VHH binders against Flagellar brake protein YcgR (ycgR). Designs and how they scored, part 125

Target 1, 263 residues: Flagellar brake protein YcgR (ycgR), of Thauera aminoaromatica (c4kar8)
Amino acid sequence: MAELSTPSPASPAPLDGGRGDELEKFTLRGARQILQLLQDLITHRGLITAHTGGGHSFMTAVLKVDEERGRVVLDPSPDPQANRRALAAPRLTCVTQLDGIRIQFPLVGLGEGQDKGRPALFAPLPAEMLRLQRREFYRLQVPLAHELSCLLKAEDLARKPVEVSARVIDIGAGGVAVVVPTGAAEFVIGGTLPACRLALPDGEPIELDLEVRNLNRQTQRNGTEQLRVGLRFAALPRAADTRIQRYIFKTERALNAKARGGL
Key: E = the ipSAE of ESMFold2; O = the ipSAE of OpenDDE; V2 = 0.75 times the mean of E and O plus 0.25 times the DockQ between their complexes.

## First folded at step 17 (VHH)

Design LA87 (from W55 with S31E P107S; framework vhh_7n9e_1; at its last look DockQ between E and O 0.41; V2 from the best seeds 0.68)
Fold by OpenDDE, look of step 18:
Structure LA87 (fold): chain B 263 residues (1-263), chain A 119 residues (1-119)
Amino acid sequence: as target 1 above (263 residues)
Amino acid sequence: DVQLVESGGGLVQAGGSLRLSCAASGFTFSEYAMYWGRQAPGKGREWVSGISSGGGSTAYASSVKGRFTISRDNAKNTLYLQMNNLKPEDTALYYCAKQDYEWGTFSYWGQGTQVTVSS
C-alpha cells in the first residue's frame, strides 16, 4: 500500500522572500496601525490560516488584542496536533483577507494558556503586518450588468498570437483587472500586451497597451478555475483617461443612488 | 518543498557575459511563470526579468532590456538568464523566483548567486 504522500501544500513563501521595495509600501509597522488592523480582524471575525511550516496549517482567529501585555490572543485549533506544531514552530505565518485585501503577518513566541477560562494561544503583537492593497488607485468593482470586456492580444503556449476576450471585473485610473479562462493565453508579470481594446458602454473601444502586474488563480463557485490578471495602463491617451474617469464616476453615482433606495 | 538553486554567478569584467541557471524542484515547473530578481548591496530586491510558464512571453526591466535574455527548459526544470554586456551596476545577488498565483506576485526561495562586475 504505497502511502500516497499527499504533496505538502507549498508553505507560503516567508515574508522575507518578497521584501522587495514594492512590498514595503504595503507593510504596516506602526503600533497603532497594527492594533487597528487586528481589531478590524476581530470585528469582522476574519478566519486566519496559520502556517506552522512543513506544509502544515490550521484555521484560527484573533480573539483579542491585549494591549497591556502587548499580545494577541488566537483561537486554538480543535486539533491538538496542530496546536503542538504551532507551539513548536519558530514562526507562525498568518494569512487572511479583509474586505478583499490580503493580510499577512508573522507571529513569534507562541504560547498556550487560558483567556477567561477558555484555552487560547498567545503571541506577542506582530512587529509588522502586510496589507496588500492591490493598487494605489481606487478601483471600481464593475457591475456584472455592464459586461465590460477587454480584448487582450497575447500568445498561447505555442507562441501563436491569440485574442482573448476578457471580462473586466474592476477598473481604476491606473488599470483593470480581468478574468480569463485558465490556459487561454500565457502571461508573465512585467509583460506588455500591445494594442488591446477596452470596451466601455459609452462608445468605441479604447485601444491601449497593457502591462501585466498581477496573476491570481481563482476558483469559481462551480469549481472552474480562472485566471485573474491585473493590468496596468502602460500608456493612456488623455481622451481615454477622461472616458474611463467618466465611466467610473457615473457608475459610482448610480451604485450609490441604488444603495440609498433610489431606482 | 519548493526549492530553487541558483548558479553561474561570478566575477566578470565590464562588457563581459555570464549565464545564470536556476534548478527548480518541489513543484510542477512547467505550470509556473518564473522570474529573476537581484539585490545590490544596500538596495532592495528588484525585478529583473520574467518568463511565462510555456516560455512564450518574456519581460525585462528597462535597465537590462537588450542585454539580458531569460529562457527556460521545462524538461530540465531549469531557468536561465543570459547576461551580456554586463555593467558595474549589474553587481548584485541574483535570485530565481516562482510565480505565486495566490498572492498574485512571485516569491524567492533560493540563496541566490553573486554576480560581480568589475569596472
Scores: ipSAE 0.844, ipTM 0.954, lowest interface PAE 0.5, mean pLDDT 88
Fold by ESMFold2-Fast, scan of step 17:
Structure LA87 (fold): chain B 263 residues (1-263), chain A 119 residues (1-119)
Amino acid sequence: as target 1 above (263 residues)
Amino acid sequence: DVQLVESGGGLVQAGGSLRLSCAASGFTFSEYAMYWGRQAPGKGREWVSGISSGGGSTAYASSVKGRFTISRDNAKNTLYLQMNNLKPEDTALYYCAKQDYEWGTFSYWGQGTQVTVSS
């Protein structure tokens, strides 16, 4: 059954799209830059997670760039069902990492055939590729034991103010991801949540303005539907930024110590 | 199959008003947040506005806040954008978009409707 999941460096998920203003400066559209980046993925044998929509994905790799025919050649999945889903999908969103840099690009018009006598998937060269430095996308998974919460100031169906206590599932320099029960409040990408309160374990709650950046629906094993809300810090005073960074560092250090048999 | 059909565009003088509509089919409209975006000639597509699935929350780009109003009629599967005090810089092809809860983003499906504002 479906369960709550949070993106990690080992299991990448697509970044927010459609709203391109903030990601535009990280987007490559030059043909030579795109070709070079794809060649870098081939050289380093970078594994790519190809998302086909509906929660489905498979692992692939760029085998070759066919510059003359304007296409990429991809390694098919060993799972025939995954290949059938990919071929039926209107688009793939490909996510990978190269030297700590997150790379994401769309593929449209996937077909199948053979390359040097072996099964292969083919798609036209992407018109754009997102290339994002690791620090901007990295998120600390919040340990359940920390019981981190954020009191959200949102609106209900009647546009009346409502407060929702949301569990924080990940945190980074630029924002947090929280989970709320479906129907607890109304959310929309671009919406602002003023004067929310982020509770960290070592001090007073931090008051901050948040902006909704992504919305995912997930079904718990018990059948309960939850909404995962990605939230950007609209503005942070230096003191709040320092405190959030300190929490991240402290928690990473503690997790590293625990992994080495100490706690 | 998801289908979004935009309409209501046209030629209007600066200071005028237009109301855009988006007819949705192929999905349960009342369960999805909806959005408007626009693309001016020679420019990239820009987000304009959004509305939550039940209509309780709305959002606007700074360039249109106070002038545009997004709304929806879930019984009619229709999204609206009321555009007041139109400016020449509002000239663009306008698209509606559907939230994708698996991807966490939104996607444009239609051909758009052209809005041209004369000075």
Scores: ipSAE 0.789, ipTM 0.944, lowest interface PAE 0.7, mean pLDDT 83
Fold by ESMFold2, look of step 18:
Structure LA87 (fold): chain B 263 residues (1-263), chain A 119 residues (1-119)
Amino acid sequence: as target 1 above (263 residues)
Amino acid sequence: DVQLVESGGGLVQAGGSLRLSCAASGFTFSEYAMYWGRQAPGKGREWVSGISSGGGSTAYASSVKGRFTISRDNAKNTLYLQMNNLKPEDTALYYCAKQDYEWGTFSYWGQGTQVTVSS
């Protein structure tokens, strides 16, 4: 396969997820934090996808960090063409995960050489690393028996209103995650769903405005595809907040009592 | 082999209009929500707009709402951004992005197209 001959401006490479200011809170810029994270990748022998631009990538790993020279040492590709693309690229976007958390970092100024007599790629330490751990606060996993649901007021393919009853799988102070059948409605990150209704086990449903924050695909045990929709509460009234916190507290107490002896 | 190729940028006077295009290949375009982002000089990349996989839902950053319109043509595997009443603050490198259903976010794959708005 051949790459295009006309390159566009160099920055930034693929797999920068999310909204701009949301990503900043997951961005590490401290030198000591960056060194520690790179060392963790070395220790766990994390495989890294390095994106060179133009839709090309190769697999690599961080072999070591040379703190004295301020450089990271990478494993070269066995494909010489991938190495040539990497060396010609103005920036590599490195993507991997550590304990299920997505790690992303740029490398600029890539060079080639040898490390202990073996071919290696070298780059200055990255100035930033993204450690995307989206969930910042506690989320209660909703017991199946509670049958919590949220009525979503969304739109279909024809932009017509549709109501979707979605099962709530987790709930916290800032929002809920729900599951819906694939194709039940149209969702987009940043979209708002006004006047949705959250049904708690006791009392009347709570009317809430929600914003879509995440969209994941999930496969059920029976092979059926579902969409997991992460939703943020917009401008939550105090009374609604109090009811949600009480539900979380009571449910946690009940679950803790079961764990301590099946009470 | 996911590819997103942005085009349609250029130099425009303030108050003018441009239509950006994003040609998609290497995935089933109609199954993915799509997004536009931009990066101005000296700033980080920021989200501009999004559209659901079938086109039934759209969203916009407050700075562009009412001036920009996102759309898609699933038969042509193409995403569009109609940009009206352009301002110097809209000067940026514009990127399209594809929904990432594994991570739940979206990601940029292309080199972008430059939009420059003169006063």
Scores: ipSAE 0.701, ipTM 0.918, lowest interface PAE 0.9, mean pLDDT 83
ESMFold2 (binder alone), look of step 18: mean pLDDT 84; pTM 0.847

Design LA88 (from W55 with S31E T58E P107E; framework vhh_7n9e_1)
Fold by ESMFold2-Fast, scan of step 17:
Structure LA88 (fold): chain B 263 residues (1-263), chain A 119 residues (1-119)
Amino acid sequence: as target 1 above (263 residues)
Amino acid sequence: DVQLVESGGGLVQAGGSLRLSCAASGFTFSEYAMYWGRQAPGKGREWVSGISSGGGSEAYASSVKGRFTISRDNAKNTLYLQMNNLKPEDTALYYCAKQDYEWGTFEYWGQGTQVTVSS
């Protein structure tokens, strides 16, 4: 299941008028919010993985925020080579979690020096921070026993047309997430998959157009990799919308009744 | 080390054309979807276009559809954006991005290339 994976946001058509990319609504740009989030990372002793490019990363933490000078102070790596790679990198991509919320932010202009007599890394405060909360999206986790599938139209790595039967792992009012074996087909965020077929337990498959909104890899408990594809419903007919909502409602009620009766 | 180096920007008159390039290194370019994004001063970063790893699938923001064309040359590890019929509102710093399969979205590594469209 996608317990620890980031849900794909169900969003309208691509950006218009300079609102940012599809992650804009999860992006903090206010100086006060950025300072508060960095302070929360300090308070909770959040460990940060700093990616320096080329597959290189190191573990760090925010030691303090220097509001007067507009910079953040980071704990350097015990490995001098990791620190040299970080200082040479045009940018760090910092990734962490706070109470199950994924936080990601860039740092540019990294320098080194000392803070209170101890080695430290310094960078200007990030202009933006991504904060992604799972609770913001309602998605029904599809019971494995329901065997929901969606037949996707795509292309494989050799540019040949291919139809992929994908397992539906979650479903909401705005879309589905599916899993496919890595390499089964090529996907691109923003791409349209026309005339796909969503199979629900009751009735004929629903024919619908889907837009790719998110792509990530997941490792199953047995060690196999799968591609998780987040898909938005494009121009969903009212009858199809009604059937999907009915499935969600019935399944949620059944799960809630089972939880109460199974205790 | 992963590097993405954007180039080809410049100053151009409205109605003109530019071709942007992104030179990729440090990863197997042919295995990743690639993207173009842009950021105008005082605005957030916005997605412009994407292309699948084999080049068979393309996507465009509605604001650029029909004017911009994304392409790639996997033998040269290079991503392109052909920009035609440029408008003042296309003025922005343009970035290429690698698909981030861990996080599920775009991964920006480069400094970007500035495109300025005068009226």
Scores: ipSAE 0.608, ipTM 0.889, lowest interface PAE 1.4, mean pLDDT 81

Design LA92 (from W55 with T105Y P107S; framework vhh_7n9e_1; at its last read DockQ between E and O 0.50; V2 from the best seeds 0.75)
Fold by OpenDDE, fold request of step 20:
Structure LA92 (fold): chain B 263 residues (1-263), chain A 119 residues (1-119)
Amino acid sequence: as target 1 above (263 residues)
Amino acid sequence: DVQLVESGGGLVQAGGSLRLSCAASGFTFSSYAMYWGRQAPGKGREWVSGISSGGGSTAYASSVKGRFTISRDNAKNTLYLQMNNLKPEDTALYYCAKQDYEWGYFSYWGQGTQVTVSS
């Protein structure tokens, strides 16, 4: 049963918090970079979801990059109607993934033609490509034995304050990922969770504000669904930062020592 | 197929108000957090607001906080954005976005609705 890869949504909506700077870091505008990324897509036979607007999309692939003509060659849809929509669209939004990284790019000026006697779609090279990594920072996978937890102060469906004890699955300088039971609380990207408590093994819990950065539904091996919540540290006190860094460093050393057979 | 259709945009004077709507279809609307984003001319898309699946939690960009209100009617599969005290800098194409729980972020699906705020 081929897991029908749910068509990758057309355009990741970056959280444009005032950090316009972060999106810029993920935007490729260099001609060489764009060409390389397109070539990588070809090499990996990356399937691309091309969005034509109006909720319509089709699956395609980059077949060729024509550097001389400054164009990309796409595989047409087997559906003639999809191709008509694509050609009629003022802009095609292409979404794909390479090595777990979401890639998004616009194509403008789509045309149809023949490439080596086969039907193909042609477009000028994209002016920019977005390469969005899921994680901005290195995160340590927390050993299960550490039982690291975070008490989340959130709201339920009725906007009543609730406290949810969440297991921390990874931690980095910028934040934590936690898992919560489905339905335990209401979460939204960009939402703030004030006065949460991160429990580290070395002492009293750290009180901190958290911002929701991502939400993933995960199915456990036992078939139970849980919500993975990516949380950014908001306004972390220096003392807390030091403790977190110390924990990460200590844990990494221990893990590395174990991996080397020293323990 | 997922469909999001934005409406309610238009021309308004500074200080005016608009209410945007997003009609959702092709998925269980009540099971997804929803968002608004916007794209001003020559700028990238920016996040404007978000609302949890049940509507119990909301979030706003600092630029619109206190002026915009996100809401949803799950029975009607509709997302709303009440925009008050509009400013010229709010001029943009406004998009509705759906949470992608597999990727972890949200995605835009619609064509957007144009909001133009005149001085």
Scores: ipSAE 0.885, ipTM 0.968, lowest interface PAE 0.5, mean pLDDT 88
Fold by ESMFold2-Fast, scan of step 17:
Structure LA92 (fold): chain B 263 residues (1-263), chain A 119 residues (1-119)
Amino acid sequence: as target 1 above (263 residues)
Amino acid sequence: DVQLVESGGGLVQAGGSLRLSCAASGFTFSSYAMYWGRQAPGKGREWVSGISSGGGSTAYASSVKGRFTISRDNAKNTLYLQMNNLKPEDTALYYCAKQDYEWGYFSYWGQGTQVTVSS
């Protein structure tokens, strides 16, 4: 009855970011940040799936952070075979999901011992931790009233060219996120969309090449599914860069004025 | 229960070819973009190639573009990587990966298949 099953569809698996490691911007490397995040996992009772390689994993939790010795203390599995696999593994990849936040980190040099007279696993503090909030972005949220769009030049199921008018939901110096109906075109992380057209206020659409960096599916309130596509500007003429930054600046100022009770 | 099983690796001479396969189960394969990644000894895992859910769009790392071809057979729930003109630098454990539309990235689920290219 205590059998460890294969991972369910809802079980976390380690994420990877693709072509240029897109997860790097969400990766914490500061010792203080790492200690705080581990403490947050303890405080919120975060259950961790620890992957030992070869498709094997077990459930654990951080019991304690030993700052003086630079170690984490983990709850061992009730399955002795899982603990033996973990101790034999050169590395664990630990994954947890807590209220829309995904946390992922490696542990190297796992050992066994006791904490307060009870069996425990221990490892040196991780050198890095991924902290990714669901649909997190460090870009300007485009107000719906602005009706920003981007005409995407993509491919359909048969690799034939197709044009999709997509709503721009966020924008930054390095790219945009857009929303398209599911099935409108084919997208893949690392894919290039040449000669797309970004419509900004004041002037003609900006022609630019875009690269796909992330793909999310979103269910709208009315039950329809949409695809959120994160896109990087592959090449951006200086005049286009100036127009985009001007739009961001103006919109940010307007939003800041609204937040302070202004218009 | 998502399961990905990679196969087709082996030992090959520089300039040779291999075709890798990835058998997928536990999810609706035709609804997910799929990827290949690799991990060389002493290095982190790196992305190699990707293919959209219907096969209409593909992408490749610059190091393999023109030499590798990704494809899929949605009726057979199988992902492929045709590797031509192999180089010693292509020596690695090769993994297939499944798109994660909740988090926006992808995940590796299998044990991988070893490719060794001798010079």
Scores: ipSAE 0.798, ipTM 0.951, lowest interface PAE 0.5, mean pLDDT 86
Fold by ESMFold2, fold request of step 20:
Structure LA92 (fold): chain B 263 residues (1-263), chain A 119 residues (1-119)
Amino acid sequence: as target 1 above (263 residues)
Amino acid sequence: DVQLVESGGGLVQAGGSLRLSCAASGFTFSSYAMYWGRQAPGKGREWVSGISSGGGSTAYASSVKGRFTISRDNAKNTLYLQMNNLKPEDTALYYCAKQDYEWGYFSYWGQGTQVTVSS
């Protein structure tokens, strides 16, 4: 994370498991593959973060798969309010990791009951599961000392162009996340920002088109509310890609050397 | 709590138009970006369009751009989708959704409104 969010950095938001064709190649839809992956989670006793919406989540685990009835059995929370929120939610988004690979899947139609005399939560088997290699979604947390910035070409309330200079808080192969003051511009997921300029330390700013992928509210130390805007690179020339990868590589090496005592 | 109620669906001939509405309650509507999504029979939900909290920025899926127009009336807590030049592939259950700034994406809360486009 970094020292961006206080108190304590928020957990990364779950990926939208149904977002367009971008994730389709990582989506498992075969019944046998889904059952096997769920069994692997059971075997490895994988802890799962179940998101109920509205920023609420609880820890759970898949206890078993009932193949005969086509349902999954989950461990209930010891907090009764978390269980009530889960049962009221139209959808649980479950996020976990198996052998370094991110696993994400939806559960709908959650109900409560008993399994061998113990309280349990039940849901139909998911129709799909995302199985993503974490390295493909890596995001470097940008050190504050670097003061990386991105000039956003956005829109105001009147649909007129407005420029916003935004601090870059993380960067990866596919995009950046920035923070802006609440109200600095109008943002919506799916919106495009043409001809933005990303300032890296080594050379002229990179001109690139960005697409809004997520929007989070955050507070600064002084209580000021900001908007975290997750942005995807819409079209990235090879030279720009190379510069971004070089920045990430060099910064990772420098951070690793510092962690080992200044080498 | 949060409630989104979609309306305005129906049966329409190809090339026709419909206007969908989404009545919102249980939150400060003008503080949230809002979205339309749809679910065709036998398929998952897909994003269709979005509009920023003040209405200054809009976005559309490529399949509907130029034909659909998203709008909002913050005084009436209502989101709209004007759908023109409808095609059979637009047949779906249409949902509105509210931005979730804790998760960073959006969630569907209503039952949806059915749009059926006949040839």
Scores: ipSAE 0.789, ipTM 0.941, lowest interface PAE 0.7, mean pLDDT 83
ESMFold2, look of step 18: ipSAE 0.755; ipTM 0.934
ESMFold2 (binder alone), look of step 18: mean pLDDT 85; pTM 0.858
OpenDDE, look of step 18: ipSAE 0.826; ipTM 0.946
ESMFold2, look of step 19: ipSAE 0.624; ipTM 0.892
ESMFold2 (binder alone), look of step 19: mean pLDDT 85; pTM 0.856
OpenDDE, look of step 19: ipSAE 0.824; ipTM 0.944
ESMFold2, fold request of step 20: ipSAE 0.754, 0.753; ipTM 0.932, 0.929
ESMFold2 (binder alone), fold request of step 20: mean pLDDT 85, 84, 85; pTM 0.862, 0.853, 0.855
OpenDDE, fold request of step 20: ipSAE 0.877, 0.881; ipTM 0.967, 0.966
ESMFold2, look of step 21: ipSAE 0.530; ipTM 0.864
ESMFold2 (binder alone), look of step 21: mean pLDDT 85; pTM 0.854
OpenDDE, look of step 21: ipSAE 0.809; ipTM 0.937
ESMFold2, fold request of step 23: ipSAE 0.711, 0.761, 0.751; ipTM 0.922, 0.934, 0.936
ESMFold2 (binder alone), fold request of step 23: mean pLDDT 85, 84, 86; pTM 0.857, 0.853, 0.867
OpenDDE, fold request of step 23: ipSAE 0.878, 0.875, 0.876; ipTM 0.969, 0.966, 0.969
ESMFold2, last read: ipSAE 0.767, 0.748, 0.733; ipTM 0.939, 0.942, 0.926
ESMFold2 (binder alone), last read: mean pLDDT 85, 85, 84; pTM 0.861, 0.857, 0.852
OpenDDE, last read: ipSAE 0.885, 0.885, 0.864; ipTM 0.968, 0.968, 0.970

